# VHH binders against q68dx3r342to642: the designs that were tried, part 34

Target 1, 301 residues: q68dx3r342to642
Amino acid sequence: RDLCVVLLNGQHLEVKCDVESTVGAVFNAVTSFANLEELTYFGLAYMKSKEFFFLDSETRLCKIAPEGWREQPQKTSMNTFTLFLRIKFFVSHYGLLQHSLTRHQFYLQLRKDILEERLYCNEEILLQLGVLALQAEFGNYPKEQVESKPYFHVEDYIPASLIERMTALRVQVEVSEMHRLSSALWGEDAELKFLRVTQQLPEYGVLVHQVFSEKRRPEEEMALGICAKGVIVYEVKNNSRIAMLRFQWRETGKISTYQKKFTITSSVTGKKHTFVTDSAKTSKYLLDLCSAQHGFNAQMG
Below, E stands for the ipSAE of ESMFold2; O stands for the ipSAE of OpenDDE; V2 stands for 0.75 times the mean of E and O plus 0.25 times the DockQ between their complexes.

## First folded at step 20 (VHH; framework vhh_gocatamig_d2)

Design p01 (at its last look DockQ between E and O 0.90; V2 from the best seeds 0.84)
Fold by ESMFold2, look of step 21:
Structure p01 (fold): chain B 301 residues (1-301), chain A 123 residues (1-123)
Amino acid sequence: as target 1 above (301 residues)
Amino acid sequence: EVQLVESGGGLVQPGGSLTLSCAASGFTFSDYRLAWYRQAPGKKRELVAYITHGGSTVYMDSVKGRFTISRDNAKNSVYLQMNSLRAEDTAVYYCAKETGYDVATGTYYYDYWGQGTLVTVSS
């Protein structure tokens, strides 16, 4: 059987596996192919409704595969089994990453998350990050700039929403001017500055998942952000997130699930906060993600 | 509604063996941790062993090497194989289902319990 794993550099890797293969076996094959050594930050995830859900290494592929994958039918797009190599655990400072390949993977994911608007920041920072990505690829501003031919495509460096607000022409001019005025940086040095900027963002390392209020405003969309520092409750309006509550791990008592409900209890006030998810499986996943992130935080030094 | 039904308890001589079973319903069994607890007369309930959804197991020190927890997801059942039984193993044994995660202790906790099954180790 064939499984597609999408790497952070955009490469699609086909992995041969049998019916009894586990997620862990695929993870080992993929990370070996990519020559990754610091594996504890990474996981394999599937995508559902534009959200990534990480899989346990012991999960068997047949349990999560699309229908027809087991039966060895002719390949079709409906039967494609795709997983993603993603970073699950984000260090507080890139200096904790010992290998340049690991730092490069963090850079790739953060850049992708900025472009795909999973990680938000203000316009000024978006332009700065675009220039840093240009510097990582091209170094200094090109000496012989062609008058009407740009050296980059704006959509590769700046999120679509900002391009819509400013127009592609204005983005091109602003990013080019900022690149021209920037100090010489290239390759890894530019990537490290990209990491320094992104690690300061409020949503750095926050894994966001859609939830709903229990009974009040059932039409109101909410989200939970789960990260090394704790849990953030967001209200979602017009595709923007507003932090409403924050639970640092020290302020968190018990986290529980019952059917589609996910409940977090403040250890300071004793107050319970309950959210509704789309399934019992999603509720359990969010609980396990909290456990994993809390454990990572306790051991990150 | 979560239901847990223990069985298999009884009277066993020291050094003997016994297998406890727990039939579960009301939840997706394969997704959750399951545990065995025990309570001796006049003592607090204590964790004996748990098993994760993926089959990893953890045991209290006094039962390591003697007890084996296992699960059968097709039958929605969890088992405790008890070997080399001692008088100190005499207790009511309870099957429990994961409720949540306790951040203060960094451990999963279990609030759904069966009615228990009595194990008596006596000559």
Scores: ipSAE 0.755, ipTM 0.876, lowest interface PAE 0.5, mean pLDDT 88
Fold by OpenDDE, look of step 21:
Structure p01 (fold): chain B 301 residues (1-301), chain A 123 residues (1-123)
Amino acid sequence: as target 1 above (301 residues)
Amino acid sequence: EVQLVESGGGLVQPGGSLTLSCAASGFTFSDYRLAWYRQAPGKKRELVAYITHGGSTVYMDSVKGRFTISRDNAKNSVYLQMNSLRAEDTAVYYCAKETGYDVATGTYYYDYWGQGTLVTVSS
């Protein structure tokens, strides 16, 4: 049986596995293939409703595989089982990373998150990050342009929403000019600058998941952000996230689940905050993710 | 509703063996950690062992090498094989389901319990 793993560089890797294979086994195969170090930062995830859900290393693939995958190769493999290699744990500073390849992986992850608008950023910083990415990938502004063709595609460096607002031509001109005027920062140095800028963003390292209010007010969209520092409660309006509550780990007592409900209890006030998810599986996932992030924070402290 | 039903307790001589079983219902069994606790007369309830959803096991020091926790997801059951039993192992044994995560202790905690099964080790 085969599954596809998408790497951070966009490469698709076909991995052979058995019905009894674990996520951990696949993870090891993928990371070995990519020669990755510092594996503790990475994880495999599946995508559901545009959200990534990290998988536990002990989980058997057959439990999460799409319908028909178990019967392969006997049935027409129309449904490709696809997983994604992603950064699961985000360090506060790139200087904590020991290997250049690991730093590069962080760069790739954050670049994707910015581009796909998973990580919020204002227009100014978006343009700056686009230019840094160009510096990282192209070096200096190319003086000799063949046939006046753009040397890059704006959609590869700037989020679609900003392109829509500014227009592709304006973005092309603005980003090109910024790149032309930029300093001689390129390659790995440009990537490090990219990391430095992104690590200052409010949502850096925050894994965001949609949740609902216990009061089931359809007009109120909510999300939970889970990161190394704690849990953030967001109100979602007009495709923007506003932080309403923050639970640092030192302020958090117990986290619990009951069916679709996810509850966080403040260790300071004793107040319980309950959210509703789409399934018991999701609520359990959020619990485990909190546990994992807290554990990571403890190791880094 | 979460239900846990323990069985297999009884009287056994020192050095003997006993296997406890716990039948679970009311939740997706394969997604949760399960644990065995015990409470001796006049003592507090204490963790004996737990098993993760993936089958990793952890034991308290007093039972390491003597007890084995296992699970059968197909049967929604968790087991505790107890060998080389000692008088100090006398207790009511409880099966427990994972409830949540305690941030202060950095550990999962268990609030769902069965009625327990009595194990008496005596000559």
Scores: ipSAE 0.888, ipTM 0.946, lowest interface PAE 0.4, mean pLDDT 93
ESMFold2, look of step 20: ipSAE 0.754; ipTM 0.876
ESMFold2 (binder alone), look of step 20: mean pLDDT 80; pTM 0.779
OpenDDE, look of step 20: ipSAE 0.887; ipTM 0.946
ESMFold2 (binder alone), look of step 21: mean pLDDT 80; pTM 0.782

Design p02 (at its last look DockQ between E and O 0.95; V2 from the best seeds 0.85)
Fold by OpenDDE, look of step 20:
Structure p02 (fold): chain B 301 residues (1-301), chain A 123 residues (1-123)
Amino acid sequence: as target 1 above (301 residues)
Amino acid sequence: EVQLVESGGGLVQPGGSLTLSCAASGFTFSDYRLAWYRQAPGKKRELVAYITHSGSTVYMDSVKGRFTISRDNAKNSVYLQMNSLRAEDTAVYYCAKEVGYDVATGTYYYDYWGQGTLVTVSS
C-alpha cells in the first residue's frame, strides 16, 4: 500500500506502508529521505476543510486512511492517501535552530503559509517577502532578461488575493523593480531575512482552526489560534481575522473538552470561554495541540 | 453518555494478586487517556496510575513495581493488575477518563468514574 507525503519543498514522496504502519514510521521514512535534522519541530498532518491536523506518531495509518485504502492498494488519484510534512512547533527566533537545513525548512513553510494566506500580513510586507524570496532563489536581479518574458511567475511569490487586487502586470512590474533596487542580499542570507520579517508578524507560528460560538450567533465566525505562547481567539470577518482575546499560558488554567465543546478557563479572571467545534475528535485535537504547544514552550523557555 | 464500569474487586490476602477491569462506553476509547483512582476509608481519592492513548504508563510511587495498568482498545477496556497486595491497598478503585489539561500543572486531569470496585486486603 502506498501513501503520498508532500514535503515543504513541494516534492511528492510515495511511501510504501502496510496496514499496521504508524504515522511515526512514515515520518521516519520521510525525514530520512529528506535528511532532516531537529525532527522535534516537524510533524505529519492531514488536510481537512483546508486545515491541517497533526497526527500522533503512534497512530496507525489504517485509522486515518481514506475509505477503501485498506482494501484496494491501487486507487484512483481522487482517493489517494495524502499526508503533509509541516512545521508543528515554531521557534521564536531562527537563531535557535542549529542546522541550516532546518532554517531552510522553516523558510519553505513560512513562504508557503504566506503564499497560501494562512499567515496574514499587509500588502507592503507581502511585496517585501516576495522580493526576499526572489533574492533567495534567484540572487540578484537578472540584468539580461528579455523584457517580454518575466523571469518569475507572480503567483509563485505573491498571494492570489493581492494579485487579483493589483493585477498580475502591476505586481510583476512592481516586484521586479523592487528586486532590481534591492540590496545585495541573496541565498541563505535572504532566507534569514525572510524568517526575521515573518517572525515579527502577529500570526507567526499560530495554528488556526475554525470554531463556533456557543451562543450560536450565525453571523460571527470565529477561530482559535494555538501557538507556543498560548491561545488566541479570533473573530473572522470577510476573510480577515481580528484578535479578540489572548490567553497566554501563564494566564490559562484548565482546558477541557466535552463532546464538540472546547473550553478554556482564565487563571486570572476565572472566566470560562467555551467554543464549539465540528466534532468531538476536533475538540480533542485542539486540546492535545494546546498541551503540545505548552510543552514546547516550556522546553524552550 | 460516557460510562465506566469497574469490576474485579474482592477480598485477597496480603501478598496476593488481583486484576481489575473497567469497561468504557460513550466515547472514542482509543483517543483518550485512562486512569485508575482509589479511595481508602477516611481518605481522599488519589490517582494510582494512568495510561496514555499510545500506551505509555505512569504510576504512583506507592504502587510502582507492583501494579500494572494496561488497555485493550478493541474491547474498550482498561485493566489494573495488582500484585504483592498490602493492607494499605485496601480501597474502592475507580476508573476515570481524561477530560482536560491543566496548564498550571502541565498535566491531564480525569473524570467520569463509575461506581468503583472494592478491594480488601486482609489476613
Scores: ipSAE 0.872, ipTM 0.937, lowest interface PAE 0.4, mean pLDDT 93
Fold by ESMFold2, look of step 20:
Structure p02 (fold): chain B 301 residues (1-301), chain A 123 residues (1-123)
Amino acid sequence: as target 1 above (301 residues)
Amino acid sequence: EVQLVESGGGLVQPGGSLTLSCAASGFTFSDYRLAWYRQAPGKKRELVAYITHSGSTVYMDSVKGRFTISRDNAKNSVYLQMNSLRAEDTAVYYCAKEVGYDVATGTYYYDYWGQGTLVTVSS
């Protein structure tokens, strides 16, 4: 009985376990392999419909595994069981992280989320972040570089949608010029600057999940963003999300679920806001995620 | 449709023992917190104990060491083992299921669907 855990550096770790093993056992093995010490920010998640869902440490693997996984005592290629090591709790400032390896994990996830367009920002910031990632890996602009010959692949640093809009050639030229004019940064120093920029983004640390309005006949796609500061309600149109409502925790009364419904009550107005999810399990998950994020916020003050 | 059915109540002498049970249906039992509440005549309903989906337990002070809450996910059941019963434990006991999170208190809150089961402790 095998499962794959995808680490933030892109490494795929094969973990052998018993059918009675828990998520916590896998988490401990994976974080030990990665030499992580500040474990409270991290969790194991599975992916469903391009969204990450975090698992409780006590959850048994057999409850979440693909149907054929339990009955295959040796490796097969038919039904791979894959989990992801992800950051669940985002600190407001990277300086709160005590270990440089923890800051590196934050950098890796934020870089990946930018490239996969899970975390949005404007074109100028996207180019800046690309240059910072390039500096983290290469340091200064290569002095021996012949003017037009590329030393990096644009798709490793810039999201595909921006490459499409600008063309690969223009991205290459602009990023190279910005790199050439940049101050000397290398490795961790460039990563810290990357963290400094990303922590200022409106969607920094926001865990986004699809929901729907109760008015199904004119079906309206929406999303909930859950983070340390509270809950954000988005309207989703043309693969773009627009914040409609924000609930800071102090402005939030009770959060409840009933079957596929998820309800937030404003403590300021008393108004209830109800959303429909794809299942009772998703509604329950969103409730628990709110509880966890609220608890994390309380620890910070 | 959520259903919670309490049973196991009765008349017991002081110092005696009783086991309450609650059969649940209409939801994925293993995913939710379960609780026992009680209500004595003329008094408000109060939380006795709760148990998380992972088996962690919390008790009110007056029952610690005497009561044990447990769950059996295979049987969709939650139990309250009550030992060293006292007259003060006389009440209708209600099984309850998590329904939400109260941000102001930072705690989960519960609701109930059954009629409860009467426990009477008298000599």
Scores: ipSAE 0.751, ipTM 0.873, lowest interface PAE 0.5, mean pLDDT 88
ESMFold2 (binder alone), look of step 20: mean pLDDT 79; pTM 0.773

Design p03 (at its last fold request DockQ between E and O 0.98; V2 from the best seeds 0.86)
Fold by OpenDDE, fold request of step 22:
Structure p03 (fold): chain B 301 residues (1-301), chain A 123 residues (1-123)
Amino acid sequence: as target 1 above (301 residues)
Amino acid sequence: EVQLVESGGGLVQPGGSLTLSCAASGFTFDDYRLAWYRQAPGKKRELVAYITHGGSTVYMDSVKGRFTISRDNAKNSVYLQMNSLRAEDTAVYYCAKEVGYDVATGTYYYDYWGQGTLVTVSS
């Protein structure tokens, strides 16, 4: 049986496995193939409704595999079982990373998160990050460029939403000019600056999942952000997230689940905050994610 | 609704063995950690062992090497094999389901135990 693992560099790896294979086994195979170090930061995830859900290493693949995956031979018409290698735990500073390859992986992850608009930042920073990415890839602005021929595709460096607002041509001109006027920077140095800028963003390292209020007010869309520092409650309006509540771990007592409900209890006030997810599986996932992030924070502290 | 039913308790001599069983229902069994607790007369309930959904196990120090927790996901059951039983192992044993995470202790906590099963170790 085969599954596909998508790496952060965009490479698709075909992994052979059996029904007894675990997520951990696949993880080890993939990371070995890619020669990755500092594996503690990484995880395998599946995608559901545009969200990534990290998998436990002990989980058997057959439990999460799509229908038909167990059947031999595999039906050609069935969707490929696809997993994603992602950064699960985000360090506060890239200097804590020991290997250049690991730093590069963080860079790749954050580029994807910015481009796919999972990590919010303002327009100015988006353009800046675009330029840094260009510097990472091309170095300095090419002096011999033919003015009429773009040397990059804006969609590779700027989120679609901003391109739609500014127009592709304007983005091309603005980013090119910014690149031209930028100080000399290239390669790894450009990537590090990219990391530095992104690590200062409010949503850096925050894994966001849609939830609902217990009262299920149709007018209110909510999300939970889970990170090394705690849990953030977002109100979602016009495709923007506004932080409404923050639960640092030191302010958090118990986290619990009941069916689709996810509850955080403040250790300070004793107040319970309950959110509704789409399934018991999701609520359990959020609980485990909190546990994992808290553990990571404790390890780094 | 979540239900856990313990069984297998009884009277056993020191050095003897006993296997406890717990039948679970009302939730996706293989998604959750399961644990065994015990409560001796006049003492607080204490965690004896737990098993993760993937089969990893943790034990209280006093039972390490003597007790084995296991699970059968196909039967929605968790077991506690108790060997080399001692008088101090006398207690009501409870099976429990993972219900949450305590941030202060950094540990999962459990609930939904049943009526328990009495284990008496006596000569």
Scores: ipSAE 0.902, ipTM 0.954, lowest interface PAE 0.3, mean pLDDT 94
Fold by ESMFold2, look of step 20:
Structure p03 (fold): chain B 301 residues (1-301), chain A 123 residues (1-123)
Amino acid sequence: as target 1 above (301 residues)
Amino acid sequence: EVQLVESGGGLVQPGGSLTLSCAASGFTFDDYRLAWYRQAPGKKRELVAYITHGGSTVYMDSVKGRFTISRDNAKNSVYLQMNSLRAEDTAVYYCAKEVGYDVATGTYYYDYWGQGTLVTVSS
């Protein structure tokens, strides 16, 4: 059987496997193809409702595949099985990454997360990151730029929401001017600066998932951010999220699930905070993600 | 709504074998870790073994090499194969289901819903 794995560079890789294969087998094949050596930061994920959900290596592919994938040797568009190679564990400093290819993968994902607005930052930083991505690809401001003709597509460097607020013309001018005034950087050196900027962001390395409050009418949209440092509780309004509570792992006692409910207990106050998810499977996933991120935190020292 | 029903206990001579079974309902069995606990007279319940959704297993030191935990997702059942039984294995055995993660210990924790099944190892 065939499935598609989308790599961080955008490449779609077809992987042949049998119906009894595990996620781990696919992961090993994909990472070998990509020549990745530092594997502990990566995982395979599926997408549901614009969110990525990481899979355990021991999970069997038939448990997560679309209907018909198990029985159909010939692929159809309705039976396409797609997974994504993504970074699950974010180091606190890029210097902990030993290989340039690993740092490049971090750059690719962080750039994509900025453009797709999974990782938020203010307008000034968004423009700075766009310029760094231009420098990574083009180096110096082109000397042939004597007229107002654009040398890049703003959509490839700046998120759509900022383009809408500033207009494409203003974005083009501002990014071009910042690029013209910037130091000469190329390739990996510009990518390293991109990593330095993104590592300072409050939501760097935070995996965000939609949840709802347990109140009498649990219609209030919230989100949980799960990362190496702990858990962040967000209130979500108009596609904007505001951090309301933070639980460092040292401040966290027990995390539990029951059906669609996910509960985190403060070890400092003893108070329980309960959230509602769309399914028992999502509640279980969030628990496992907390376990994994807590374990990674211990390994970072 | 969660139900766990243990069976398979009985009287066995030292060196003998038993297979314990646990029938589960009221939750998506395939998604959770399952465990066996035991409680000897006058002692606290203790974790014997657990098994992940994918079949990875962990055992307490005193039972390694003698006990095997397994699961059958088609039957919503978890098993404990006990070999080379000793008098110290005499206890009521309880099936347990994952309910959470304890950050202080870095381990998953479990709860029980059944009456347990008595294993007696005696000459």
Scores: ipSAE 0.769, ipTM 0.886, lowest interface PAE 0.5, mean pLDDT 88
ESMFold2 (binder alone), look of step 20: mean pLDDT 78; pTM 0.759
OpenDDE, look of step 20: ipSAE 0.889; ipTM 0.946
ESMFold2, look of step 21: ipSAE 0.757; ipTM 0.876
ESMFold2 (binder alone), look of step 21: mean pLDDT 79; pTM 0.777
OpenDDE, look of step 21: ipSAE 0.884; ipTM 0.943
ESMFold2, fold request of step 22: ipSAE 0.749, 0.751, 0.751; ipTM 0.871, 0.876, 0.871
ESMFold2 (binder alone), fold request of step 22: mean pLDDT 79, 79, 79; pTM 0.770, 0.775, 0.769
OpenDDE, fold request of step 22: ipSAE 0.902, 0.902; ipTM 0.954, 0.953

Design p04 (at its last read DockQ between E and O 0.95; V2 from the best seeds 0.86)
Fold by ESMFold2, fold request of step 22:
Structure p04 (fold): chain B 301 residues (1-301), chain A 123 residues (1-123)
Amino acid sequence: as target 1 above (301 residues)
Amino acid sequence: EVQLVESGGGLVQPGGSLTLSCAASGFTFSDYRLAWYRQAPGKKRELVAYITHGGSTVYMDSVKGRFTISRDNAKNSVYLQMNSLRAEDTAVYYCAKEVGYDVATGKYYYDYWGQGTLVTVSS
């Protein structure tokens, strides 16, 4: 049987496997193909409702495959089985990464998350990151630039929401001027600066998932951000999220699930905070993600 | 309602064998860790073994090599094969389901919903 794995550089790999194959087997094949050595930061995920859900290496592919995938001996466009190689664990400083290829993967994912608006920041930082990505690809401002001729497509460097607010013309002008005034920086050096800027963002390394209030307010959307430092509770309105509460791991006692409910208990106050998810599977996933991120926190330098 | 029903306990001579079974219902069995605990007279309940959703197993030192935990997801059942039994293995054995994660200890924790099954090892 066939499945597609999307790499961070945009490559689509077709992986042949048995129905009894595990996620771990696919992960090993894909990371070997990509020449990745620092594997502990990465995982395979599927996408549901614009959110990535990481899979345990022990999970059998048949448990998660779309209907019909098991019955067909070769790749089919019906019920395509697609997984994503993503970073699950974000280091506090890129200097902890031993290999340039690993740092490049962090850059690729963070850039994509910025452009696809999974990672939010203010517009000044968005413009700065766009310039850094330009510098990574092109280096200095082109000496042969005709003042009225654009040399890049704004959509490749700046998120759509900012382009809508500023207009494409204004974005082009602002990014060009910032690029012109910037010092020489190219390739890996620009990527490292990109990483330095993004790792300071409040939502750096935060894996955000939709939840709802336990109180009877189905329209009251919330989100949980789970990361190496702990858990963040967001209120969500008008496609915008506002942090309401933060739990560092040392302030967190027990985390439990029951059916669609996910509960965090404060170890400081003993107070319980309960959220509703779309399924028992999602509640269990969030608990496992907390366990994994807490374990990573203990290891991170 | 989550329900775990243990069976298979009894009286066994030292060196003998028993297989404990636990039938589960009320949850998606294949998604969770399952564990066996035991409680000897006058002692605290202790973890004997657990098994992950994918079949990886962990054992307490005193039973390693003698006990085997296994699961059958099609039958919603978890088993404990106990070999080379000793008098100190005498206890009530409980099947347990993962219910959460304790950040302070870094360990998953379990709940016991059955009455347990008594294993007595004596001549």
Scores: ipSAE 0.774, ipTM 0.888, lowest interface PAE 0.5, mean pLDDT 88
Fold by OpenDDE, last read:
Structure p04 (fold): chain B 301 residues (1-301), chain A 123 residues (1-123)
Amino acid sequence: as target 1 above (301 residues)
Amino acid sequence: EVQLVESGGGLVQPGGSLTLSCAASGFTFSDYRLAWYRQAPGKKRELVAYITHGGSTVYMDSVKGRFTISRDNAKNSVYLQMNSLRAEDTAVYYCAKEVGYDVATGKYYYDYWGQGTLVTVSS
């Protein structure tokens, strides 16, 4: 049986596995192939409803495989089992990363997250990050470029929503000019600056998942952000997230699940905050993710 | 509704063996950790062993090497094989389901235990 793993560099890796294979086995195979170090930061995830869900290493692939994957031979491309290598644990500072390749992976992850608008960023910073990405790839502004042809595609560097608002032409001109006026920066140095800028963002390292309020109208969209520092409750309006509550781990007593419900209990007030997910599986996932992030934070502290 | 039903308890001589069973229902069994607890007379309930969804096991020190926790996802059951039983193992044994994470302790905690099953180790 075949499984496809998408790496952070966009490479698709076909992995042969058995029905008894575990996520951990696949993870090891993929990371070995990619020569990745500091594996503790990485995880395999599947995508559901545009969200990534990290998998436990002990989980058997057959449990998460799409329908038909168990059947041999795999009849159609429609049943392709695809996993994604992603950063699961985000360090507070890139300086904590020991290997250049790991830093590069973080750069790739964050670049994707910014571009795909998983990580919120204001317009100014988006443009700056675009320029940094250009510097990472091209170095300094190319002097010999025939002024008539864009030397980059705006969609590769700027989120679609911003392009739509500003127009592609304006974005092209503005980003090009910013690049031209930018101080000399190249390759890894540009990536590091990219990391530095992104690490200052409020949503840096925050894994966001849609949830619903137990008390409020089902129409009100909420989200939980889970990160090394704790849990953030977002109100989602017009494709924007507003942080409403923050639960630092030191302020968190217990996290519990009941069916579709996810509950955080404050260690300070004793107040319970309950959120509704789409399934018991999702609520359990969120619980486990909290546990994992908390554990990570404890290790880094 | 989540339900756990323990069975297999009884009277056994020191050095004897028993296998406890717990039948679970009302939740996706394979997604959760399961644990065995015991409560001796006049003592607090204590965690004996737990098994992760992936089959990893952890034991309290006093039962290491003697007890084995296992699970059968197809049967929605968790088991506790108890060997080399001692008088100190006398207790009511409970099966429990993972229900949450205690941030302060950094540990998962369990609930929904049933009526329990009595294990008496006596000569």
Scores: ipSAE 0.906, ipTM 0.956, lowest interface PAE 0.3, mean pLDDT 94
ESMFold2, look of step 20: ipSAE 0.754; ipTM 0.876
ESMFold2 (binder alone), look of step 20: mean pLDDT 81; pTM 0.789
OpenDDE, look of step 20: ipSAE 0.888; ipTM 0.947
ESMFold2, look of step 21: ipSAE 0.747; ipTM 0.868
ESMFold2 (binder alone), look of step 21: mean pLDDT 80; pTM 0.787
OpenDDE, look of step 21: ipSAE 0.884; ipTM 0.943
ESMFold2, fold request of step 22: ipSAE 0.769, 0.761; ipTM 0.891, 0.883
ESMFold2 (binder alone), fold request of step 22: mean pLDDT 79, 79, 79; pTM 0.769, 0.768, 0.770
OpenDDE, fold request of step 22: ipSAE 0.905, 0.904, 0.905; ipTM 0.955, 0.955, 0.955
ESMFold2, last read: ipSAE 0.751, 0.755, 0.746; ipTM 0.883, 0.879, 0.872
ESMFold2 (binder alone), last read: mean pLDDT 79, 79, 79; pTM 0.775, 0.773, 0.770
OpenDDE, last read: ipSAE 0.905, 0.904; ipTM 0.956, 0.955

